# Miniprotein binders against p81326, part 59

Target 1, 226 residues: p81326
Amino acid sequence: MLHFGGFIMEINHISKILEKEREEYIRNKVEEYLKQGFSKDDAVNKANQSWRTYIGHRIQDVIYNLLKKFLKDSGLKVTTDKALNNRNLPEELDKVKRLIAINYGEYLFLPDADVIVYKVENNDIKIIAIISVKNSFRERRFETTYWKLKLKESPVTSHIKVFLATPDKDNEISYKCPNGKPKKMRIILEYELDGIYFLKEDFEETEKAKHFGKIVEDIIEISKKL
Below, E stands for the ipSAE of ESMFold2; O stands for the ipSAE of OpenDDE; V2 stands for 0.75 times the mean of E and O plus 0.25 times the DockQ between their complexes.

## First folded at step 8 (miniprotein)

Design FH1
Fold by ESMFold2-Fast, scan of step 8:
Structure FH1 (fold): chain B 226 residues (1-226), chain A 83 residues (1-83)
Amino acid sequence: as target 1 above (226 residues)
Amino acid sequence: SEEEEKIEELLERAEYLLKRAEELAKKGDYERAIILLEWAVTFLELALREAKELGNEELIKEVEELLKEVKELIEEIKKKLEE
């Protein structure tokens, strides 16, 4: 079996695991809130709000682990902005941090890069892509595009591909408006970013907007050109 | 060329960071100075890679000389911190 077929099968398997994980999480959180003195209705409501926060982080972890597993055989490495925010870093990760940072005069800040893909070749580090993972667009609609535009300003970071990965469960960017046109947010994100990868099947597919199952082969192809 | 412009921009960024790091070191802010100098090293290492790909011997030498100077300054400031 091809490694990409295995990737798609793992995505489907993980989706089923997450559904069971949701049921257990909600059950435990309801019990916790009831012990704190909340009413049954308030406990259920708070548990659902807690799940929405939890699943955002959980999807980031899932994507990190999937990419790490399926890119390894192609000589590609994966890290996270959380790992890079440590004070003491191995030499390799310290260099990755410096190569992805954005300059604000004398100050350097990391973009919102939930997952970072790079390679080590000829004793040099080349950053391939950063992936921003968004479960919801309610608050941070254009944060990823801001970071893309800032990265383009620097000769150090202008080559780095910026991708968005999202289940888009609320259909905020994956479906058309009643007039048959894509939503404004979808148009802007697709125009500014290097790609959008959906963790869902029902959306308007384009050259830049694809099923998440395509991300591994796309990253490998990009890495061959660097 | 576009490649030479990229190298020149990286050198300009490194020189800017070096200048600001020297100003911070004069004020006794050695920790911040080292951070800026380490960023300069990263830009210079990228510039060196680009210069080698171009095969431009003069740019390679220029970048290597500046990189050596920045690394020596980092070690000098680190010694002051250890004192």
Scores: ipSAE 0.005, ipTM 0.398, lowest interface PAE 10.2, mean pLDDT 82
Fold by OpenDDE base, second read of step 10:
Structure FH1 (fold): chain B 226 residues (1-226), chain A 83 residues (1-83)
Amino acid sequence: as target 1 above (226 residues)
Amino acid sequence: SEEEEKIEELLERAEYLLKRAEELAKKGDYERAIILLEWAVTFLELALREAKELGNEELIKEVEELLKEVKELIEEIKKKLEE
């Protein structure tokens, strides 16, 4: 068993590193929106929103690449919802897409699945986990929880673990009861999800809330039980 | 500059991981060594991007040299695992 305990400290800086691009990004976007005819205030607001989306994607990409690298030797495969949004999917990915779909009666929709971990055994695909990546919880705070609950409703998808990975930049869910006050979001997310993985050091560790460095080991362990 | 400090921090982290990986490899823990080295590669790739954005040729060269060393060590350890 690869004791990943030594990896815990190093990923903490990824978010901070990516955030250094913010000033330049904001400046460029503000200029772009001004040229489009927006007011200065509107341009700044739009630029900030654009940055949130941009940095979220960058963090997702980093996490995806890390998981892909560290899970490769275990024989586990990694994909993304973006990769599944294609008309011409390879057979394997088409199967993955179908195995994570949620039934809404006349329609099937995919959950938000930033990273999907699966294995192929004897030509059968088993979905192991979905990892949602969130930089901040300003919008759609319980979206991941919704998808977990929806996946749990079907025997086809009920086994799929749903994890949240976050640097929690604004310390929204790092502690359950900071200053003696319960953080509703932390408590609910920890209760409903299969795990929360932090890309930072300063957080309250629990059985389900761990450092991101533990996610690979946890996924491998889950994969052995399926 | 703050940007240069960032690159240096990434380099220091990569170098630490490299050192730890070498120690693990000497102990025969090749699997863990590879994981640490792959992590080091990730940090170095980030550092390389930043160095290129700054246009600092000296830093680019330093990062590229370290990347080469780490990748070579990964390949060496992989060979030992096949043994």
Scores: ipSAE 0.013, ipTM 0.289, lowest interface PAE 8.7, mean pLDDT 86

Design FH2
Fold by ESMFold2-Fast, scan of step 8:
Structure FH2 (fold): chain B 226 residues (1-226), chain A 83 residues (1-83)
Amino acid sequence: as target 1 above (226 residues)
Amino acid sequence: SEEEEKIERLLEEAEWLLKRAEELAKKGDYERAIILLEWAVTFLELALREAKELGNEELIKEVEELLKEVKELIEEIKKKLEE
């Protein structure tokens, strides 16, 4: 693999890798389903559906690894809600889990925090941001806004920035309505969240809706104020 | 100040968690009680940091006293769980 120094250059490189990965994944899955006795048309449809699930997880992993790599030199740490769901946690991660958990009476639940950015200063942990990664918005359109609103209710979590990262390949929040107005879902998400970072070029940029390439600089600036 | 209000809210959250944990412990649910109490400790450690940054001696003392109470209760429940 070619080495790229810049965050934006590495994002562009990974995008090309993911396109090649898609072709290989679908080819392999079609062959697998054909061996299981499915028709060619069914095998192709099932392979495409399998890719949709796979790419969602893959994008989360890519974002986690990119942020971990590019925030490390700024003294920032990155973890995931999957890591926090382990039964036996290191003390540091156990404390991170408690600082983002939401109270529902006798029960504590983690928000939809695919990626979590925090810092440690003088043995004290400060949560900077959580990032929800969405490949599509079909069935879970406002899930991220629900968690943002819940986090705002507590003084422990009200300072935490809640970001959405998405390729928005279906143009569900990137495109405008025929009258030139942003779509209702875009308006609501942008209003309630602290930022939307697009993994695509074709969208209307605003103070809160930006290219994913700007996320590292934004997080570092937020961390300096904490 | 806004900072003092934040500390007061953290103390209120910690007190709420303490009361819920005591209720759970009374019902014999020691594991969940400990989870809530450890969460209260985290809130109180945040409140203590904020109070020290403000230099408010009264808030520092209030937070330290509640933190001690919560930590002592955690140890008490852990001993009951082992029994």
Scores: ipSAE 0.013, ipTM 0.504, lowest interface PAE 7.5, mean pLDDT 83

Design FH3
Fold by ESMFold2-Fast, scan of step 8:
Structure FH3 (fold): chain B 226 residues (1-226), chain A 83 residues (1-83)
Amino acid sequence: as target 1 above (226 residues)
Amino acid sequence: SEEEEKIEELLELAEELLKYAEELAKKGDYERAIILLEWAVTFLELALREAKELGNEELIKEVEELLKEVKELIEEIKKKLEE
């Protein structure tokens, strides 16, 4: 469609910027840790850990801005869990929060919803999808799956699509074993979630595991059915 | 206090998740066990933050001990999944 090529170009451009940003970030952090008295090996390890935290937030921001830009003309709105945690919410965002929050007695928890896509139709809000952004699967690797299972328990939230977006630079879930079998983590995530969108170019697509460039079209198609 | 009761409820929830995860792990269901344990960590981290804000040293110690147990079990199960 009209914006398909532009979306792909933005993803490719941002991927190149993030790669260059990584090299500069690591170089600067290594120098910083060396000045603090850490050994070269420790400085490199700490710099890589710092990058993982930094890039997680950076990737979330990039995905939010791309989706906001490319879904705008389809009447879809995009917000973040950070926006929903503000004390003085606009009425519209307060309604969004109520439609995705899970009740645990005296506590309300938002799902792992780094980015949230919804529509407003005749003053009625419908949540289309929530997107969990993971730059690493070392920790809390099945957290998104837990939220998907919890959302399925309520008729209010059971229709909400739960997507994972990841660069998967370490090939933790895009890699196939030599015998052609996917890793267990990939099998579980793909089975339980509604889709996985990779921010990388060199992987084998399936029905549910796709290049991130396809997410806009998929979300628009889902929204038409709601 | 009401605040202490809330922390105790989070601890109880985490303990229930830990117990269920241990049962799943004994049956070889490591993937579901990890999911439950990671949620136990989330509830315990919230409980720890609130216990520290209250300055209740007994609750802080109790939460930290359970967090350590849960995290150790997560690492044990992760090693079995990678095998």
Scores: ipSAE 0.000, ipTM 0.168, lowest interface PAE 17.4, mean pLDDT 77

Design FH4
Fold by ESMFold2-Fast, scan of step 8:
Structure FH4 (fold): chain B 226 residues (1-226), chain A 83 residues (1-83)
Amino acid sequence: as target 1 above (226 residues)
Amino acid sequence: SEEEEKIEELLERAEYLLKRAEELAKKGDYERAILILEWAVQFLELALRYAKELGNEELIKEVEELLKEVKELIEEIKKKLEE
């Protein structure tokens, strides 16, 4: 049996490491911008903007490595859309690429799938889920829903679960109005996607919106039904 | 050539879909097997168009042979679905 306390403990450990990494990153970037001639206030603002970009990639890598580690013993494999864009693909990844690609008439494109979970049975590949990692939404708030809707159009890809993973530090989709109604963006994302996993503690869980610590268990259960 | 690579990718995808549909048919999921095979037909028809534009006689024959096989399998499964 898997003890999911180990996964939760690793998430907590990584969170502490990321906080220390943030402090050092900001300090170093402020120093760098001051040397370039920016004012102290401008240097701090630019350092914080730089951190937002950096942490987005960092969280994606962390989630990839955590899922790869904790899904391995369940016979599940993990890859990324970046890996699938390599010129020389192993046969297995080449098949994954073809099974997740979306048809646009004469053209085939990969969805924006930061992390892809699949399994191999009898030399046949089954795609279990794709996970989109968002540190902030801004103008890209509905990209994940677009890819979910496109995947539903094909019998090859319609079974694939589409999840969003986000710390949502700006409370863009975890906020709930005093009248109990979620914001429009949250309503649309939760309705269209198969689940939202928050990397934060202060939100109200629903059937589809859960703490990130539950994602490994959920993916394993989905894989057993395929 | 770049066109030959496109044809090869379409053929490989169609062949994989064919194998997946055969597995679904073995499990008795005939309706989903037919849908997957119809998807494979679309890729093969596109590959055939590219092969004809390229004028590659060997590729044209290869694609036509696979397309015939897939269409025959669809009809076979449809007969099982009706029974």
Scores: ipSAE 0.000, ipTM 0.147, lowest interface PAE 17.2, mean pLDDT 80

Design R20 (at its last look DockQ between E and O 0.39; V2 from the best seeds 0.00; counts 0 for: pae E 10.2 > 1.5)
Fold by OpenDDE base, look of step 9:
Structure R20 (fold): chain B 226 residues (1-226), chain A 101 residues (1-101)
Amino acid sequence: as target 1 above (226 residues)
Amino acid sequence: GPEEILEEAKKLLEEAEKLIEEARKLAEKGDPESLEKALKLLEKAIELLWKAIYLIEKALDQGVPDELRLKLLLAFFKALELLEEAEELLEKIKEELEKQK
């Protein structure tokens, strides 16, 4: 039985591991953009932006795979919003999609749900948690909070836990009041979300802000109460 | 030691990756025999991948230098990626086999 605890502590190195690819990635992308006719400065900027997107997806994929594997023995299932965007969804995933949809009157839209954890009992699907994965908070700082608040507005989705997982490389939300100054983003995210899980060691731990290593246990515990 | 474990894990990953690729090619043929063969290959691949994960876990538990730790973790994440690929393909093949019955 894979002890999640051993691997999960090592996730602290995910950013360092992935950053090893950065130099080569940037070089290749710069070359690609230069061939497309962009200036050197534009090519570099575009390459950096591409890297940010790329690394974000890589972290998301790792988290997805980890959760999928480590929750499997508990009978919990894991999917992604990307999987739900497919045409001709299996019945199970179609139900999952409907159960996380947010009502905007004439339209239903899905929240950003990088990872979705659910259980199937007697052909009934219960959504347990949505995990948003953020590598950086440069853009859309409160997007996850927005979705949490929207999910709370419906009795269909109000029970869904929303978690944020992040390496927080730039220490944007690692501490509440560094140097005596409140970090607005940390305070708001921690207040509004059901939990923040850090893929690092250097952070201010609280009841809601924990190491990513606790997420599996927390999800399993939540699942037992639903 | 941990270095030997890493090497073994890498070999397992490479073998699993080959099996997955072979299974993919077989699945593309679409005939029941090919699909059944693909299933067997994927099952073996999954077994190898879990073995690799176990070995990596064992190595990490022993305490390793940072450089080796990173390599082990990279292998671990690769194993998870390959597991996902294998399982997805396995499910698709099973569905296809059921449709053909």
Scores: ipSAE 0.327, ipTM 0.685, lowest interface PAE 1.7, mean pLDDT 90
Fold by ESMFold2-Fast, scan of step 8:
Structure R20 (fold): chain B 226 residues (1-226), chain A 101 residues (1-101)
Amino acid sequence: as target 1 above (226 residues)
Amino acid sequence: GPEEILEEAKKLLEEAEKLIEEARKLAEKGDPESLEKALKLLEKAIELLWKAIYLIEKALDQGVPDELRLKLLLAFFKALELLEEAEELLEKIKEELEKQK
C-alpha cells in the first residue's frame, strides 16, 4: 500500500482532528444545556445526541473530500446526492442523476447515495460506485441493502457497486459474539452489499469487510474493468 | 394475491412489535417471573416474524408491480430489524435468568 500511503496518513490525521472536535463539541454543548437549566445527566445525554447528528454529516463531508482528492489523478470524478438535487444541474451531473435514478412508475427517486463515483469516457458517463455513509445502525439498518437490490434489477444500474462506509463506534456491525460469530445484521449487510469499509482499527476482516484505507485502490481497480 | 400477503405480513409485524415492547417492559422489572413471561412473548414474536418473512419472500417470488415490490421489501427489512431486536433481547433475558439461579 506504498502508493496509497498519503491516503492512509490523511485518514489518521482526520481521525485525530475528529477526536479533538468531539471533546470540544461535547464540552461546549454540555455547558450550553446546563445554562438552559438541564440537569448534568440530561445535559450530557443531550450533548451526546447532538454530537451523533453533527458527526454523521461531518463524516459524509470528510469521505466525499478524501475520495475527490485521491481519485482525481485516476480520472475518476466524485459527486453527492445533495449536488444532484440542485435544479440548475450541469449536463454532466444531469447524466449522472439519470444513470442512478430508480423508476417507480410515474416517479424517479435517487437512492440514498451519499457519495457517487463515476468516470467520463468518450463523452459518456459510467457510474462506478455509490457509497452510503452510516454513523449509527439504530434506525434504517437495511436501507443501503434495499437500494442495492433495486439497482441490481436494471441492466443500466446492475454493474454499480454499492458500498457502506462506517466508523461503527458503537460496535453494531463489527462486534463478534462470545462464540465467535458475527451479528446477524453484519452477516446480511456483508452478503448483500459489494463491500463494507470501516473507519476503525478493530473489526473482523473479510474479503468484503475492509479498512477504509483500501477503498481508493478498490474503486480504481473496479473502474479499470468497466 | 401479493396485496393480501402484504396486509397479512403487516399485521404480523404489528403484533410482533407489540409483543417485543411488552417483553421489554417485563424485562425492566427484572424479577424471575417477569423475565420468564418476557421470554415467552419474545419466542412468540420471533415465530410471527419468521412467518411474515416467509410470506413476503413467497410474494416477491411471484413477480409483482414495482410499487408493491417496494412495500414488500420495506416490510421485509422491518421484519429483519424486529427479529434482530427480539433475538438480542431474548439472549439478554436468558443470561439474566441464569445469573439469578
Scores: ipSAE 0.000, ipTM 0.230, lowest interface PAE 15.4, mean pLDDT 80
Fold by ESMFold2, look of step 9:
Structure R20 (fold): chain B 226 residues (1-226), chain A 101 residues (1-101)
Amino acid sequence: as target 1 above (226 residues)
Amino acid sequence: GPEEILEEAKKLLEEAEKLIEEARKLAEKGDPESLEKALKLLEKAIELLWKAIYLIEKALDQGVPDELRLKLLLAFFKALELLEEAEELLEKIKEELEKQK
């Protein structure tokens, strides 16, 4: 009854569907901020920031639930960096947290990972991949690349695959050379990351840049190598 | 039509969510009678959630309008979240009842 392939058309449309709700969302938020005493310009800016946060969280929730559902039968488990930051952490998740943490001397930090895929075999936990979910590349455009490079620095984390999932509604990374002009962000992200998965139909497909529908198969294949 | 299906699915989700919360409160008491009541509530919630999922998938397969599609997708993933919560709590309660035997 529930198959990943059956959701491909629906999930590829989620960003367009969410954008249709944007005008009403922004109008309601502007009205809310005006009632709080903000100027019109400030209310509009705050409403747009609120929308970007909202849509990013909704896309992240969809990706998390899809991966959790469709990886379960392959013995793969899924968690989030939000879950790993809880103070009442179960033992299994505490082990996951320690296995992915990056050492900065006096401090240990988790890489920016919205979704973390791992498996449990004979009391051992193996981290398979992290997936960063980006709705837009307006700020911190290469953040995911930075974390990939940090994970590569240590023998204990160098095997972890780092993926980017994005609707890329503004076409910031959809093509390598739009209009004959190299797109630095797409080229660098594709070069440094293990994969980019698009939540839309229109983009330049490559070995690493794929439709989101391929991510489950790719993760399962990677897990077999570990 | 699909809009009526969405409203029915949302009612099923609301009822299931209430049952899950009631079951969670009963599980906190920890006595065998409360735990058995919680199991029955969770089994009912899971039944309602699968019915909601079926209705939503049927509506999505009929080619719904885009605005309704978003609402159906959000309801669908809410159902999956509740289903996971109910199944995890159900398993924990079954393990606790087995331990108390």
Scores: ipSAE 0.005, ipTM 0.221, lowest interface PAE 10.2, mean pLDDT 81
ESMFold2 (binder alone), look of step 9: mean pLDDT 89; pTM 0.888

Design R21 (at its last look DockQ between E and O 0.01; V2 from the best seeds 0.00; counts 0 for: pae E 17.8 > 1.5, placed apart)
Fold by ESMFold2, look of step 9:
Structure R21 (fold): chain B 226 residues (1-226), chain A 101 residues (1-101)
Amino acid sequence: as target 1 above (226 residues)
Amino acid sequence: GPEEILEEAKKLLEEAEKLIEEARKLAEKGDPESLEKALKLLEKAIELLWKAIYLIEKALDQGVPDELRLKLLEAFFKAFELLEEAEELLEKIKEELEKQK
């Protein structure tokens, strides 16, 4: 049986593992694209794009499996965007999908949610939290904060906690004021979101910016208050 | 209250934008005295922008209605846009002054 201590140790090494995998992945992909006839510059660009997609999916899978494991005994259930896109969606998951939808008056849109935590009580489904997973902040930097604000606009979704999980390998949001200059992304993300969970050890800890190993106990505490 | 904080922050942004515009015109003249005057205006603008950012953060920490929160966030992004503009111009002016030495 796993315990939170072992959970924390395994997760805190993810950024180091990812860096080693990145170097090998990119080298292999560049060679693959060169064999397909792409120029070196195009091959490098395509390899970097491929890595961003690959690492996003891999981190999501790790987070999903860990949350599923550690939340099971607390009566909490976990699903993903991948599962919710299934054409033959079970009734329970269809309800989950509908409960995270954003109402724009005449229109109903789904937010970009990666991992969803919910519970079932009295045949009712309550969404506890969504976790957005970001490996890089080059694009769609504030998308997660936008979805938090939209979720707050409706009494049906206003309780949903929105978390960000990231290795933040390039230190884009690890510190609020590196070299005395405020980091806009970190300040806004920490302010608007319910939490930022780092998959590394070197970052500025706050009440909202924590090691990823804390996310399970935070979710359990939230679910008890819902 | 948060509505008064938003109004104060918007006044600070307006004053900072005016200072940046005046600094840009002085920088276009290019002589050392105009460039030094532009630096002082930009330093003041940056000070006002940080005050606005602090006030907006304080207001956003309050339990404000969502429509007011969206207005505060709009002002927050505007403050950072002006800050980036002011800092870029300030660096260009510092570089020009050093070159003229």
Scores: ipSAE 0.000, ipTM 0.116, lowest interface PAE 17.8, mean pLDDT 79
Fold by OpenDDE base, look of step 9:
Structure R21 (fold): chain B 226 residues (1-226), chain A 101 residues (1-101)
Amino acid sequence: as target 1 above (226 residues)
Amino acid sequence: GPEEILEEAKKLLEEAEKLIEEARKLAEKGDPESLEKALKLLEKAIELLWKAIYLIEKALDQGVPDELRLKLLEAFFKAFELLEEAEELLEKIKEELEKQK
């Protein structure tokens, strides 16, 4: 069995693999939107937007399943915000949902939580970490940071680690100061979040910015302290 | 060899995908019997997918040419996509069965 560390290095190729499907996907979606009565330009734009969403979900699904697999032996459980959107939740997931909810006075809202890692001890649930998966930072660049800050505001959620996982295809946050110019996004994300995990090799490694291969170990270590 | 493993893994993925689709169709019927059948299909699909994953991992561990490596990885990631689909559907079906009791 490939040690998680060795195997996870393969995830570096996820972007390359997914890009192979892009041309066909875009073509098909453009045709679909044209049939719906959109202009060519609109169809192309919509297709590109659809692709971004599609790829984002695929990466998220892979990460979810990997974490689920590799954390299982440690007794840690994994879920997603999508799973929590169900009307009829099992008691365990209902508790998870409540434990990550952010208070907005009269309303409770969930943070963006692509992956949620938690443990169950003596029927008590402890949320360990939330992992946000971002393929690109074109939109909602600091959304994950916002959620981290909101989670910190409550003693109920302040302990929850928030991680960002990204292939960072466009090298938006891979380096802190490329060409001597600070990358604002990298600096802020690294400062505010508990960690950034790259699904690639070409990045500036720091204490908080690591290869995705380290995320399992880090989560396990955090879980032992809670 | 790794090529044979890839072929086997692809077959497993194809079979799993078929099972998931069949399960989806059964789940759409909504009756308890159909839902139970769908669950069984999904469980089998999940089993096949994990088998494929382990096979692929084994092949990747042996060191393979870049072209074959990429194909193995494609299959690997496809397996995880299908796992997510199967697990989501499984959960929905379980919830529906609980509502009908």
Scores: ipSAE 0.132, ipTM 0.550, lowest interface PAE 3.0, mean pLDDT 88
Fold by ESMFold2-Fast, scan of step 8:
Structure R21 (fold): chain B 226 residues (1-226), chain A 101 residues (1-101)
Amino acid sequence: as target 1 above (226 residues)
Amino acid sequence: GPEEILEEAKKLLEEAEKLIEEARKLAEKGDPESLEKALKLLEKAIELLWKAIYLIEKALDQGVPDELRLKLLEAFFKAFELLEEAEELLEKIKEELEKQK
């Protein structure tokens, strides 16, 4: 019914931009560290470490922008946990924040919700999905799973889909052991979460583990059921 | 600093918007020379828009005050609206040029 070719083309276009951006970033950081007196090898290593941190945030912003652009015509709105942390929120975003937050008595805490998709119908807000973006699983590997389990406990939030989006460059959850079995982390994340969207080509696709290019159509389908 | 980045991004958005409007007027003329000139203007507008997006993301990463953050996000969203407009117009012009061969 819907033409998703534009989304796939945009992902490919942005991938090329990110590759060029990486080259420029590394070059500039190497030069910066050399000026600080580091050896060439140390400068290169530090530049690569800096890129790993930078690209994590960059991927979050890219995903936010892509989803905002491609969900707009379906009547869906997109925001971020960064936007919800502003002191003076518009009424609509304040309501989004309250509908996604988990209550600990007097306190409300946001889940690991880098990107939030919602809809507005007759002045009522319904949260469709939250997307946690992970560049690496070396730290806080099951944080997304914890928040999924907490959201399931409340009738207000139990309908909210929790997705993981990741390039998984270190093959932490896309790799299979020699016996063909997925890694334990992959098994747990796929079982507990509503979906995993990979920003890479080589992995075994399942009903829940898909290429990132499928996320827009999946979110639109979910929104129609709500 | 982030405030200077916002002003630079705004200038890039303003320039891109002018280029898109000029390209639209050329596209309405419909002749091959005007259409090819419009394509070049749109390619330049798209380049400026991605530069603005990059600068805004850099500023947001620096941890900015709430008021400035809101303005950066407004510029960010505006950049993507203009990008969508430019890309749609670019596609229409390419199709029209093919028809005229």
Scores: ipSAE 0.000, ipTM 0.110, lowest interface PAE 18.6, mean pLDDT 79
ESMFold2 (binder alone), look of step 9: mean pLDDT 88; pTM 0.870

